# Ledger of designs, part 2: VHH binders against TBC1 domain family member whacked (wkd)

Target 1, 363 residues: TBC1 domain family member whacked (wkd), of Drosophila melanogaster (Fruit fly) (q9vgl8)
Amino acid sequence: MATAPRSLDTISLCSTVSSCPDRNGFYGGFQRTDKPKEPLSKAQIIAREKKWLYMIDNWSIYMSKNYKKIRDRCRKGIPKSVRPKAWFYLSGAYLLKKKNPNVYNELLEKPGNPTTIEEIKKDKHRQFPFHEMFLDEQKVGQIELFNVLKAYSIYNPKVGFCQAQAPIAAFLLMHLPAEDAFWVFVSVCDVYLQDYFIPGLEVIQNDAGILEGLLKKTCPPVYRHLQKHKVEPLLYMTDWFLCAMTRTLPWETLLRVWDCFLAEGIRVIFKVALVIIGASLSRHKVRKTCTGLCETLAVLRSPEEHIVEEEFIINNMMRLNLRVEDFQIEHTRQKARRAKQKAQQEAESSGSGNGHRRNMPTL

## First folded at step 11 (VHH; from v5 with E101Y Y102E F103Y)

Design w4
Fold by OpenDDE, look of step 12:
Structure w4 (fold): chain B 363 residues (1-363), chain A 120 residues (1-120)
Amino acid sequence: as target 1 above (363 residues)
Amino acid sequence: QVQLQESGGGLVQPGGSLRLSCAASGFTFSEYWMSWVRQAPGEGREWVSSIRGSGGSTYYAKSVKGRFTIARDNVKNTLYLLMDSLKSDDTAVYYCAKDSYEYLGDFDYWGQGTQVTVSS
């Protein structure tokens, strides 16, 4: 009597849709929060705001001479009131907009690729369906999301549209006017996540190797577990990296991570991933229960709430003590590995060509 | 109801080639990632390859990279795995798996599998 595989009841997280949105605009979903944020004093907030405004007014100077201060302030978290402007500057979007006056509007007037347009239409309603901006197709959020994604697809035809871009664009639209969101989006897709969205490119695969290498360094027991069960990074990192954690992290954590991400680049995503992976599988008891591929992936995809909390992520991210050089070393290592693999494949393909000139006997 | 049916398995010599197929039904095939996963005797499940719904993006396990090619025909609702340069270690039951719409590696449906045996 073959025990029917228990249909993992998709716990329809019937996230009880509240009649009222939370402070961030969510009616439901995992990013809704009713937890009070430990309030910085009003005085502290104002002081931080003033500092950011001053930095923004002197942005070129600060970026050139005082980047450390910018970084450190991002790591502390950007005040809500200045976050949009800060992101616009941190991403370099302000320069893009300045260099490309009216380009966004011009892109809006273009029809775009019909196939891409249809893909965007199919996907836009799936983005943050519990957020007030995206509740229905008539909401400004969905309209602007379509516009930003369409505009980008025309702006960068090599990429066109990737589904993983949609949550990023939507997330940006929650914080920025559409045009500003577009230019931050351009920066994120073309610079921060360069080539991630191009079909057939192996960039994400390379980064998978980097992540694995860094994991080996930072959390050897977890690395060994993943190796034992042949759980490759591509199986769990794709949504994290391609969506820049927008679908993975609680809202407050996501905001803090993005503050850092825009300041420090993709390395932040690596660090966050390492924290999640390391913490999720750190306990020997948990690893023992993960007897294979599927169980391990389930744990990684559903991290415990405390692991993805804002302070946990930020504190542990800082404790990883990974330097820029560590990333460079792993990048170089992965590049060398790929080169070796390619050379081996070429050698094997060239060696198989010589054997089959078997002489057909002259009948 | 989602159905996945694998075919094309068999006995092959080392260095040989096989082509696996998976016929899919009961869902919009082109919208989902599809994956091949294998299980060798006495071993756990091992991810082999995945392909995006729209095509274009393909991923391979380290063990099969350069030897296997995943492809799909969205018109025929069929997933393929071209296996070249087969090795004894490739002996396994190969399963077609449907991924969730959102995540690679989130396997929600499986086929019955097809046996691939690589033996001299």
Scores: ipSAE 0.849, ipTM 0.948, lowest interface PAE 0.5, mean pLDDT 90
Fold by ESMFold2, look of step 12:
Structure w4 (fold): chain B 363 residues (1-363), chain A 120 residues (1-120)
Amino acid sequence: as target 1 above (363 residues)
Amino acid sequence: QVQLQESGGGLVQPGGSLRLSCAASGFTFSEYWMSWVRQAPGEGREWVSSIRGSGGSTYYAKSVKGRFTIARDNVKNTLYLLMDSLKSDDTAVYYCAKDSYEYLGDFDYWGQGTQVTVSS
């Protein structure tokens, strides 16, 4: 072998970033939290823990008769000690696991598609590279990540594997044992982000249109700025939505957003996106410096720290001038636009009378 | 070193067609989203189209959807843009751009561009 071992690279990375992990396991990167969090009341934490444990013990009753209480408590933040179990219940994964005994282990025993296996191996090395669970291929986190992604690719062959799924699965493995993480992952991919990962990735394009329409309502000056400079939403929102913010938010904010996301669904991701876009570009002095595509994308990619802080995101998403009906209106509008585009394309094709087919280049 | 080289531009009449190519080297081409971005005279850069590393997902700006087709050949490490029904407002320098692996829309490397001119 003529090249240096991989261990020399990891030694250099540790020297460049911190040599000690933070409380959440990060050696570096933007999700590492070095500053102490403001103290919370011990009495408040204990009271919330007791309420959550009671609610989990009576889950079917709360789901049936008082879901508003579940939602409201998620919005306040789930205590760290209870959060993994709460996510397992909120996602419905407990029901999936109960109805599918031994299915995860059965899936692990299958060989899988060789091409898909190679894609997974490449992508798992990229997930949370500064986190202690995922530093190298020998870490249990990378082994479990491979297993969860492989099992899912066999479980849902219409999807197989999409690289955007890897950060979601890795994130869940930081909180849950592998089989539990697998069923939460199935729920997130197949229910919360329904059809997002079907090959072609067409569904996200519709949601880009919905986001654009909602932005027009929530922050018209920012909407107009993006229209003027032809900055289309797919360029900045695709990663946010496909990865459910797992690569976008500081750690503590990400945890709070997921507390809400598992309770309220994809609308939470829309609301967080609208807060980031609006707050990042709301100030005229910032828009003045965003005179082009790349400058604008850079601002949206690297929001000021105060914009992505936990309380700012949670409070401002609750204050957005949006109702459930606004999401339904935009969904209907985008559906009508696609139908109109389809009808126009069919009319143009038949009116042209062209026997020639358009060919992509081969090779 | 990442290298991107566009070719295939030229002068065409409205309604005409062109095929742009971009030869890529210095990185694992099949792992990255690739994009076309254009810049008309006196204007800022405008995103045109993007394609996923595998080639299985394609996105288009509203101004070109239905007229342009993006494609890639991961064996030849080449990105393509097939342009049909060209209009005068498609006149621009067309750049091949590599996205970063982590984020779509983070164009970290660019080619030198190829000129497309649509006029009669």
Scores: ipSAE 0.429, ipTM 0.804, lowest interface PAE 3.5, mean pLDDT 85

## First folded at step 12 (VHH; from w2 with E101Y)

Design x4
Fold by ESMFold2, look of step 13:
Structure x4 (fold): chain B 363 residues (1-363), chain A 120 residues (1-120)
Amino acid sequence: as target 1 above (363 residues)
Amino acid sequence: QVQLQESGGGLVQPGGSLRLSCAASGFTFSEYWMSWVRQAPGEGREWVSSIRGSGGSTYYAKSVKGRFTIARDNVKNTLYLLMDSLKSDDTAVYYCAKDSYYRLGDFDYWGQGTQVTVSS
């Protein structure tokens, strides 16, 4: 029998925990780093902080008349001290909270769906288990994570709870007070990742097709390799997109990607994915070692460190030759393909004259 | 310990149907994505279909969409693959695979496989 692949959740169960957290609050795990990140002088940091605070104080003007400035400053990276407030504004959560002043607390008082509550309880213990906020059930972070996920499940019962939402909520709680994190979470789930979490998880299938078409354009040799080994994009991109990279990227890269994501939307996740796929498999030497499905997936799941570093990801996203129109064109192509496939399947079923009996149990 | 045991394979004529089963034990079945992966003679492994722990989401490879149906019974801890409109290209060993809690496509554990042969 072939050797079964090893999962990251198995590896994390064996991880070593340090007695002292890193500068981001991690006691262990792959997102911990012992290396400080202070690439700018104190004066430069203060200057950027002042620019961000001024921009936030004039947010409506910048969004309507100078959005390019917001975008460009996000691409440079938001200073750590102002990042939570910047994210709150970038997401539009400040308006959501203003329009709904008591809603979060009202949602917390409601009982919620018992089945959903049990699903949340099971899943919340798995989020960032080596981070100071979530180490054990006594930590306030675990309580706040439960509250945000429960509140959302009541707020949007069409979605309820999807386990991929838990790492997003936990990630936001590392940066924001619970109610603010809730409204950013609502914006991310309902606007940025619109319809991703509706039961059936159908929308991400469209985006998998779009990603495949964009890869054919940006890196044809890698596209051909994936086609040869029948590596379909849902196998590697589903976690990347549903969790907005929160389980995928090193911490500092994740923060930089989210700075861009909240400004520019889902196209950032597409671009990050294309950079990872292209760079991981661009070398012929690497493709030669990827002789099958599992070997190719392993390479995509464990990108080389240099590929997922901050400046590599940000710079290569900017170098991709993709416009907003390219995404719309590919969306249209995928819609047409699905319509053609559906019509063909209906014609083949009608041509048989007998249809096909289903005898499997329905779940 | 995780155990996966496939059954239901056999010889079928083109256009025929077959139902595969996979009995699962040693983990909380309803929490994990489950997948079918096949390997034809002389070929690499090919993903076929996946189903979310709740059963609420099903994904299919392009080559089988519309012909195959994946299902699960979380009471019996059993995964199913209903294969209709079978073609010679579907001849393969079919493996049941458990994905990780977090991700589709990790394929943490595999069954021993069941042979499906489609020939005229």
Scores: ipSAE 0.625, ipTM 0.872, lowest interface PAE 2.0, mean pLDDT 86
Fold by OpenDDE, look of step 13:
Structure x4 (fold): chain B 363 residues (1-363), chain A 120 residues (1-120)
Amino acid sequence: as target 1 above (363 residues)
Amino acid sequence: QVQLQESGGGLVQPGGSLRLSCAASGFTFSEYWMSWVRQAPGEGREWVSSIRGSGGSTYYAKSVKGRFTIARDNVKNTLYLLMDSLKSDDTAVYYCAKDSYYRLGDFDYWGQGTQVTVSS
């Protein structure tokens, strides 16, 4: 009985599994890193930690009066030691937990939807399989992942469970206790990525239009290339946006992006996407080799290592001359476009109904 | 082995309707995104539509949105494309494609295609 080779999604499994995890808990995979971080001095780290702790202790005041400082500190990167707490506060999860005492535990006691439970069970083992928390089903990480996803599916029955949520939940569990991770996850799904996980909603399609419009503004040659080959944003952005880059970026880059994402919202994901797209297809030589849909998508899905490097992403993201107003303008444009399309479709459907009342002659 | 077999193509007049089918085998059909991709003569491949494994999420290319409907029957392991208000520009070979588990547009298997011709 030949055991059918488990279709391991070709994540480039060729990374040699080490006997020892890296500093982040990875035994292998593309998110494993053996590169030393450029060492901030211990003194610098301590100073940053103290600043964050002080901000957290005075969070309401800082958020109201000094948001710019919070934002700027997030952009510089949150120290590892305070990152969990910082994310808990940045996301507003601390308020959610405070307003909903014991709700997480109550949700754990509920059976949930049987179909959803089965879906979660099928998907949980696929999340970060090379990380120490998720190596096997008996690991605390997989148990907690199941619990968080189940709890959320019951908490927000409109969403239930979407596969794209699993890597986000797992990523949060690497940093936070299960209950805290749950509330951050609630905030991410219900606020930051609002309506992304609801079946049939066109929010991601709208955002695809926004991304395309912003790309036209920031990288016209790349935009023209994608138009020429009819490469629509939905074909490459869904994994980036629905998973909040958790499956796309190297670990250190991902952490920095999330520091910004929780502070500044979905716009950070747009900017990161624009940097990746722009840099991947910036070279004329590369565009010439991308002769169609599949070749272009292959380049976008497998960005060169230097493009997704932490400093490259952050620096180029900050250099994007995109204001909040630019996003608003594109959002408005996309809404107007959709309204026009809907009106045209309604007009065409109404016009086709009037023609064929051929008067059957009264015999 | 993964197999995808398209059917339902043919000649249709402008404004007409056509239903394409794709029979899938060799994998757990309900777990994967499925897509339709077309290729007109002398042109590159164009994405048409995709549907999630559970059937809850559907996406359409701008060129076909409002005219085409993608559907799936997970019991029958069959993908469908309902094409209404067909135009001459819809003339192409239509391919059924299997996507990856997580990613829309990550096509790993293709059918042989079915010819759709829209002509007066």
Scores: ipSAE 0.843, ipTM 0.944, lowest interface PAE 0.6, mean pLDDT 90

## First folded at step 13 (VHH; from x4 with Y102W)

Design y1
Fold by ESMFold2, look of step 14:
Structure y1 (fold): chain B 363 residues (1-363), chain A 120 residues (1-120)
Amino acid sequence: as target 1 above (363 residues)
Amino acid sequence: QVQLQESGGGLVQPGGSLRLSCAASGFTFSEYWMSWVRQAPGEGREWVSSIRGSGGSTYYAKSVKGRFTIARDNVKNTLYLLMDSLKSDDTAVYYCAKDSYWRLGDFDYWGQGTQVTVSS
């Protein structure tokens, strides 16, 4: 059947639609760009491409003996022509595919859980609606998106399908052939975002607490403002983290963040979030206009364009005064906090049960 | 058109319990996160709790965790808030809010609210 226009709650921020796609395949939406194309000379691009191809040809040696070089080159940005191959190696998907040569095709032949299949069908039409690969259900991109999500739901039945995974899979399919995209997707969902998508979505709650603690360290006035107005992190960060920024950032910024994310892991998502929160609310005049929950959330959900520009995000992410130890300290604090909270709730339930159980019937 | 109507508010003693309901219509209820948000007199709005469309994920504000339970009935298109161990600080107008598809915290549509008063 014919697909109706997408609902208002899934449309992009930009209503303008062009008759031809931009260089990245977008006909419209906030991720379309008409910017000038050449920040580096052709010679500089070719030199960087050669360095990347050499590094890929010697990957195990670089990972074991010179990881800093890999990381630094990711931070500079991966040339467009080599980025798909670089992501395939950075994610470890090349090893996953090598060890599992027929698994993707075998998964595609399985029927899958009928309820999960219907959920995937409903959600795949909502991904990147202005991109040439996903415009309608007969496009190859829609077919491949369905296949990757179905295969994953069978591959990891503990997760099945979470709606937040669809934009990640679609994003990868814009860069990689379907089977390669599947293995990068497996790595992202199972290693980089480990356990995020298990039903209940409980793991993200710990990371919300970590983000709050890191904000206290990096930008205390913004932290105090959020505490004053009872703006809890789950309300603004859940989409950012579960979708790995794929629905949040302008296209070129998203590509650069993913270059870093696949090299350095989830702490890149934390750092990008801290930059957005800090820059959006750092000015006292802005905090004055954020007199409550809804006003503050509106600012965080619609950051000023300059805050999410490529150079701003990358430079400020690098300049945050955060070490690996800071993340570990907050992880430990959140583990202790949840353990104390669980013990307190069990004690209160036991006390309440003692008082109320005197006359309660049972079956 | 999206419509949300809260009910079940009232006057209750400290330590007491209440059950709020929110009747929803005009959208596919089971596809959206739903939230409770409250506003005490003279204060700003405070998020209380949210529940995923399927009902399988529930989140609670620190101030109510362990005392309140959010639930939904996707057959009756009704959202619930079960409030136990009520305190005077819980006195507020409680709003039912619909989030956008798979994006918590947007609060696209709101009900008119129902008053909860915890007397002392």
Scores: ipSAE 0.673, ipTM 0.888, lowest interface PAE 1.6, mean pLDDT 86
Fold by OpenDDE, look of step 14:
Structure y1 (fold): chain B 363 residues (1-363), chain A 120 residues (1-120)
Amino acid sequence: as target 1 above (363 residues)
Amino acid sequence: QVQLQESGGGLVQPGGSLRLSCAASGFTFSEYWMSWVRQAPGEGREWVSSIRGSGGSTYYAKSVKGRFTIARDNVKNTLYLLMDSLKSDDTAVYYCAKDSYWRLGDFDYWGQGTQVTVSS
């Protein structure tokens, strides 16, 4: 009696679509939450709001002389009421907009690259399909998403459009008017995530090496596990980094991470990644069940809820005690490693004198 | 139904070259990441390379970087792996895998595989 292999029940994540959106506008999906947020007292919220408003009114002075206060306040979380304005200033988007009056509107009038336009049209429906702004093509969110992505593709033709940009743009549109969202998006793509979206660039591969090196330092047991099973960072970090965690984190966690990300840069994404990786595979029992590539990736891509919870992420991120110098050291190491690998490949290719023309299939 | 069919495997000498192909059907090929994964005898699955749906972005495992080239023809719905400077350690069954449209390493469909043997 051959026991029929139990069909791995596709856990149909029947994301129960509610008839009512949550407090953040989600009808369903991973980022919907019905959990009450332990609210700060009204007095505390007002006090924080006043502080942020004052900082924004004196932004140049605070950025130059008191950046630490800005950073620390971001780490505590930005009040919902001032978050849009704070992000606009933190990202430098306010300067971009000021330097480029009416540029967004001009970009909207331009036709753009037909191929890129078609790519954007195909992808816009995939962004936050359970959010009230993006439910269908007639919703303001999808319209503005198209506009922002098109405008950017024209603004920066070297990048054009990358699918990973779409969730970032959509996320920004949930918080900001379209033009402001555009300029924050420009800053994120061109500065914070510089060169991530250019085809053929190895920036993400370099950062994969950095992440691996940092993991070796911060969580050696997990590093060894990943090495043993040949699980390379590119297999799990690509969506985290290219999308700036917009598809990975619960909504409240995402907001807090972005508060820090805009203040402190890409290092925040590294730290969040390290926390997720470390926590997901920290238990020996879990590592024992991850007997290969697929099992390990499954664990990393579906972290337990408590690992991605707001306070867990923020607290453990702060505890990593990684300095800017640590990142620089790993960057230098990765650069040296790549140089050595390239030199070895060139030496091996020069020794094999037989001129077999790489018939690359003509794309 | 999604179908992936690998071909081009065989016996090759060390230092030799081989070209693998994977014919894909049953989905919009150009919208998805595609990957090559290999499995040596007695070992686990090892990721080899991935390529983005629209092309342009290619990624390689450390073990094959500089020797292997992944490519795709979206008109022919075919994935390729050009393998140069083959080593004995490259001996494995090579599988074509369909990934997500937005991320690599999210394997949802696999081919039957093609055997590559590197031996003197």
Scores: ipSAE 0.809, ipTM 0.930, lowest interface PAE 0.6, mean pLDDT 90

## First folded at step 14 (VHH; from y1 with Y59F)

Design z5
Fold by OpenDDE, look of step 14:
Structure z5 (fold): chain B 363 residues (1-363), chain A 120 residues (1-120)
Amino acid sequence: as target 1 above (363 residues)
Amino acid sequence: QVQLQESGGGLVQPGGSLRLSCAASGFTFSEYWMSWVRQAPGEGREWVSSIRGSGGSTFYAKSVKGRFTIARDNVKNTLYLLMDSLKSDDTAVYYCAKDSYWRLGDFDYWGQGTQVTVSS
């Protein structure tokens, strides 16, 4: 009597939709939290708020002479009350808005590319469906999301629209008025994640090599495991990087990561990724259970709750002894590697002189 | 119901070329990443290539980069893998896989596979 293999119960993550939103506006989903935040004392919050307000009022001076203080305060976390304004300044969006008066409104009046508009319409309902702003098409969030994405697609026609941009825009709209969110979004897409959204996604492919190299340096056992099972970075990092962790991290962790991301740039995303990868696969026992590609990816895509917790991420990110120079070295190494590979391919193609016309199916 | 059916496998000599096809049904094909994954005898599954739903973006494993070309026809709901300069190490069962929305490497459906044998 061969015992029928127990059907792996698809744990229907029936995300229990509550009738009431949490403190962040979520009715359900993985970013909903009922955990009380260990509150800073009211006095500490007020003191931090005052410091931020003072910095913002003197922003040019602080950025030029005291950037370290800004950075360090971001690493400690920005108070909720000043976070929108802080992000607006950190991203440089305040300058963009100042230089481009009424441009957002002008963009709203333009029709945009019909194909891009249809793509945005198809994708907007998929963004944070459990958040109060995005529950349905009549909600202000979905309307503004469409507007911001459309406006950007017209503003930067080279990029147009990439689906991975939608969660970023939605996330910003949760914190900022639409126009301000637009300018922060412009900064994020055009500066922080420069060329990430260009058709072909070449930049993320390059960055995959960088991430792998950094992992080799920071966590050799994990690197070897991934190499053994041929788990390439593109298989797990694409969602993390293209969406700037907006779909990956718990809400409080995401907020703290973005505080740092806007202050320090894409290197923060690399560091967060390294922490997640390293911590998820650091235990020998876990690596032993990851006997292949699918098992390893499952672990990386579903990190244990403590690994993605706010303090764990921030503390371990800060402990990563990665300097700017380390990134530059790895970038140079990857560039050289790509050049060598290209040269080899060209040499192999030139040697096979027989003209078999690649009947590529005409897309 | 989601269905994926691979075809085009066979015996080929080293240095030869082969074209695999995967017919997809039961979902909006153009909205999803599609992937090829292979499994050699006695080895684990190895990712080969992926292509974005709208086309235009393609990813390749290091082992096949420059030799293989992934393509899709969204009108025909068909995924393709053009394999050039085949090596003995490319011998495997090749599977077509549907990825989850936006998550490359999150394979939720698999075909039955097609055998590719590279032998002299």
Scores: ipSAE 0.894, ipTM 0.962, lowest interface PAE 0.5, mean pLDDT 90
Fold by ESMFold2, look of step 15:
Structure z5 (fold): chain B 363 residues (1-363), chain A 120 residues (1-120)
Amino acid sequence: as target 1 above (363 residues)
Amino acid sequence: QVQLQESGGGLVQPGGSLRLSCAASGFTFSEYWMSWVRQAPGEGREWVSSIRGSGGSTFYAKSVKGRFTIARDNVKNTLYLLMDSLKSDDTAVYYCAKDSYWRLGDFDYWGQGTQVTVSS
């Protein structure tokens, strides 16, 4: 009946792909849901839409004089009808687009780096393969995804293309026209996730350390368990942070998290991660079964459904015992640790009278 | 079919060096993160190091950073681990693992392992 992303060759394949998309456009995969969303009353929806339209009409005033109101309304969830426009304003993309007329179209006309272009072509086929926009290369979503990623790679050649950016761009294209999605994408990659995608991936390594330190404060038994079993944060958090949760959360939770993320920044990603880690491993019975690396990672990668439901995530991230100062303390601690590590490495290289050569292969 | 074959293990003195290799086949090697994971006798598996498909990003566990170097040759489809300043705590079977497309920690496929023994 309906088009499937791939050939249906088995009963199991048929059971994982529906003939009809869900309300969000998914034919299958973990982000598909057949459960109805519990509706607000029509009056509540209209009231929230009116408040959002008024804030958008007065955006500069709200941002400068009443940011708390913007934040609080994001935490309640942005009505579906206004969410794309709200994200465009929250991200600052409306200013970026206004300041850069015709730049997106000019970037599309430029030749890209050939190596980067080939990487983008290979990667675009893997984004949301069960979503109606991305089923195959003939769909508008894959065409626009290529264009946005190519334009960005030219716009910021220091980054070029990182494969973790593709799901972010694809996610934005589900909500926004291509040029608007491009400027939100630029803001997310260059401001919200600043320097995350520079080759070397140095910033995510620092943020892994920050997350570990925050976990020690918010859920010490879970922190001690992970330390005991040598489960390092880069193994479970890298995808969460680099892709901004776009491949991690059920769809409705993802939308709610992004409503908060665009208002409050990277701290939201940290808080969501802490809720998932804490709730998944908080019970001693669960930790007892996680006696090794792979068992522990499996629990964190497939959290129980109730842990990743939207109201659980939103309410518990706001109930974490964390202040802005706690993030600054951990940032400072990680900066000092990195400086000490570099100094020790310099001393060891200088103190070796005979020099030590690495036996490394050439590429 | 994905196949990973480690080699280069052996007996070494504390402070010594060793180079491990992992020959890979059955997938487009350059597109995937690759990892080294080790298992000491009677203990669970411990992540050691990972390298991005392009080779442009390397991650190291705290216990080995500064002493070990991960590298890859995308022409020969070979993963390497250069181990310097070896300690008795480094004694383990070392596994080569293929990670998923863009996510660390999936460890989709494993080699059979190569023994590294550090003793006096």
Scores: ipSAE 0.675, ipTM 0.887, lowest interface PAE 1.6, mean pLDDT 87

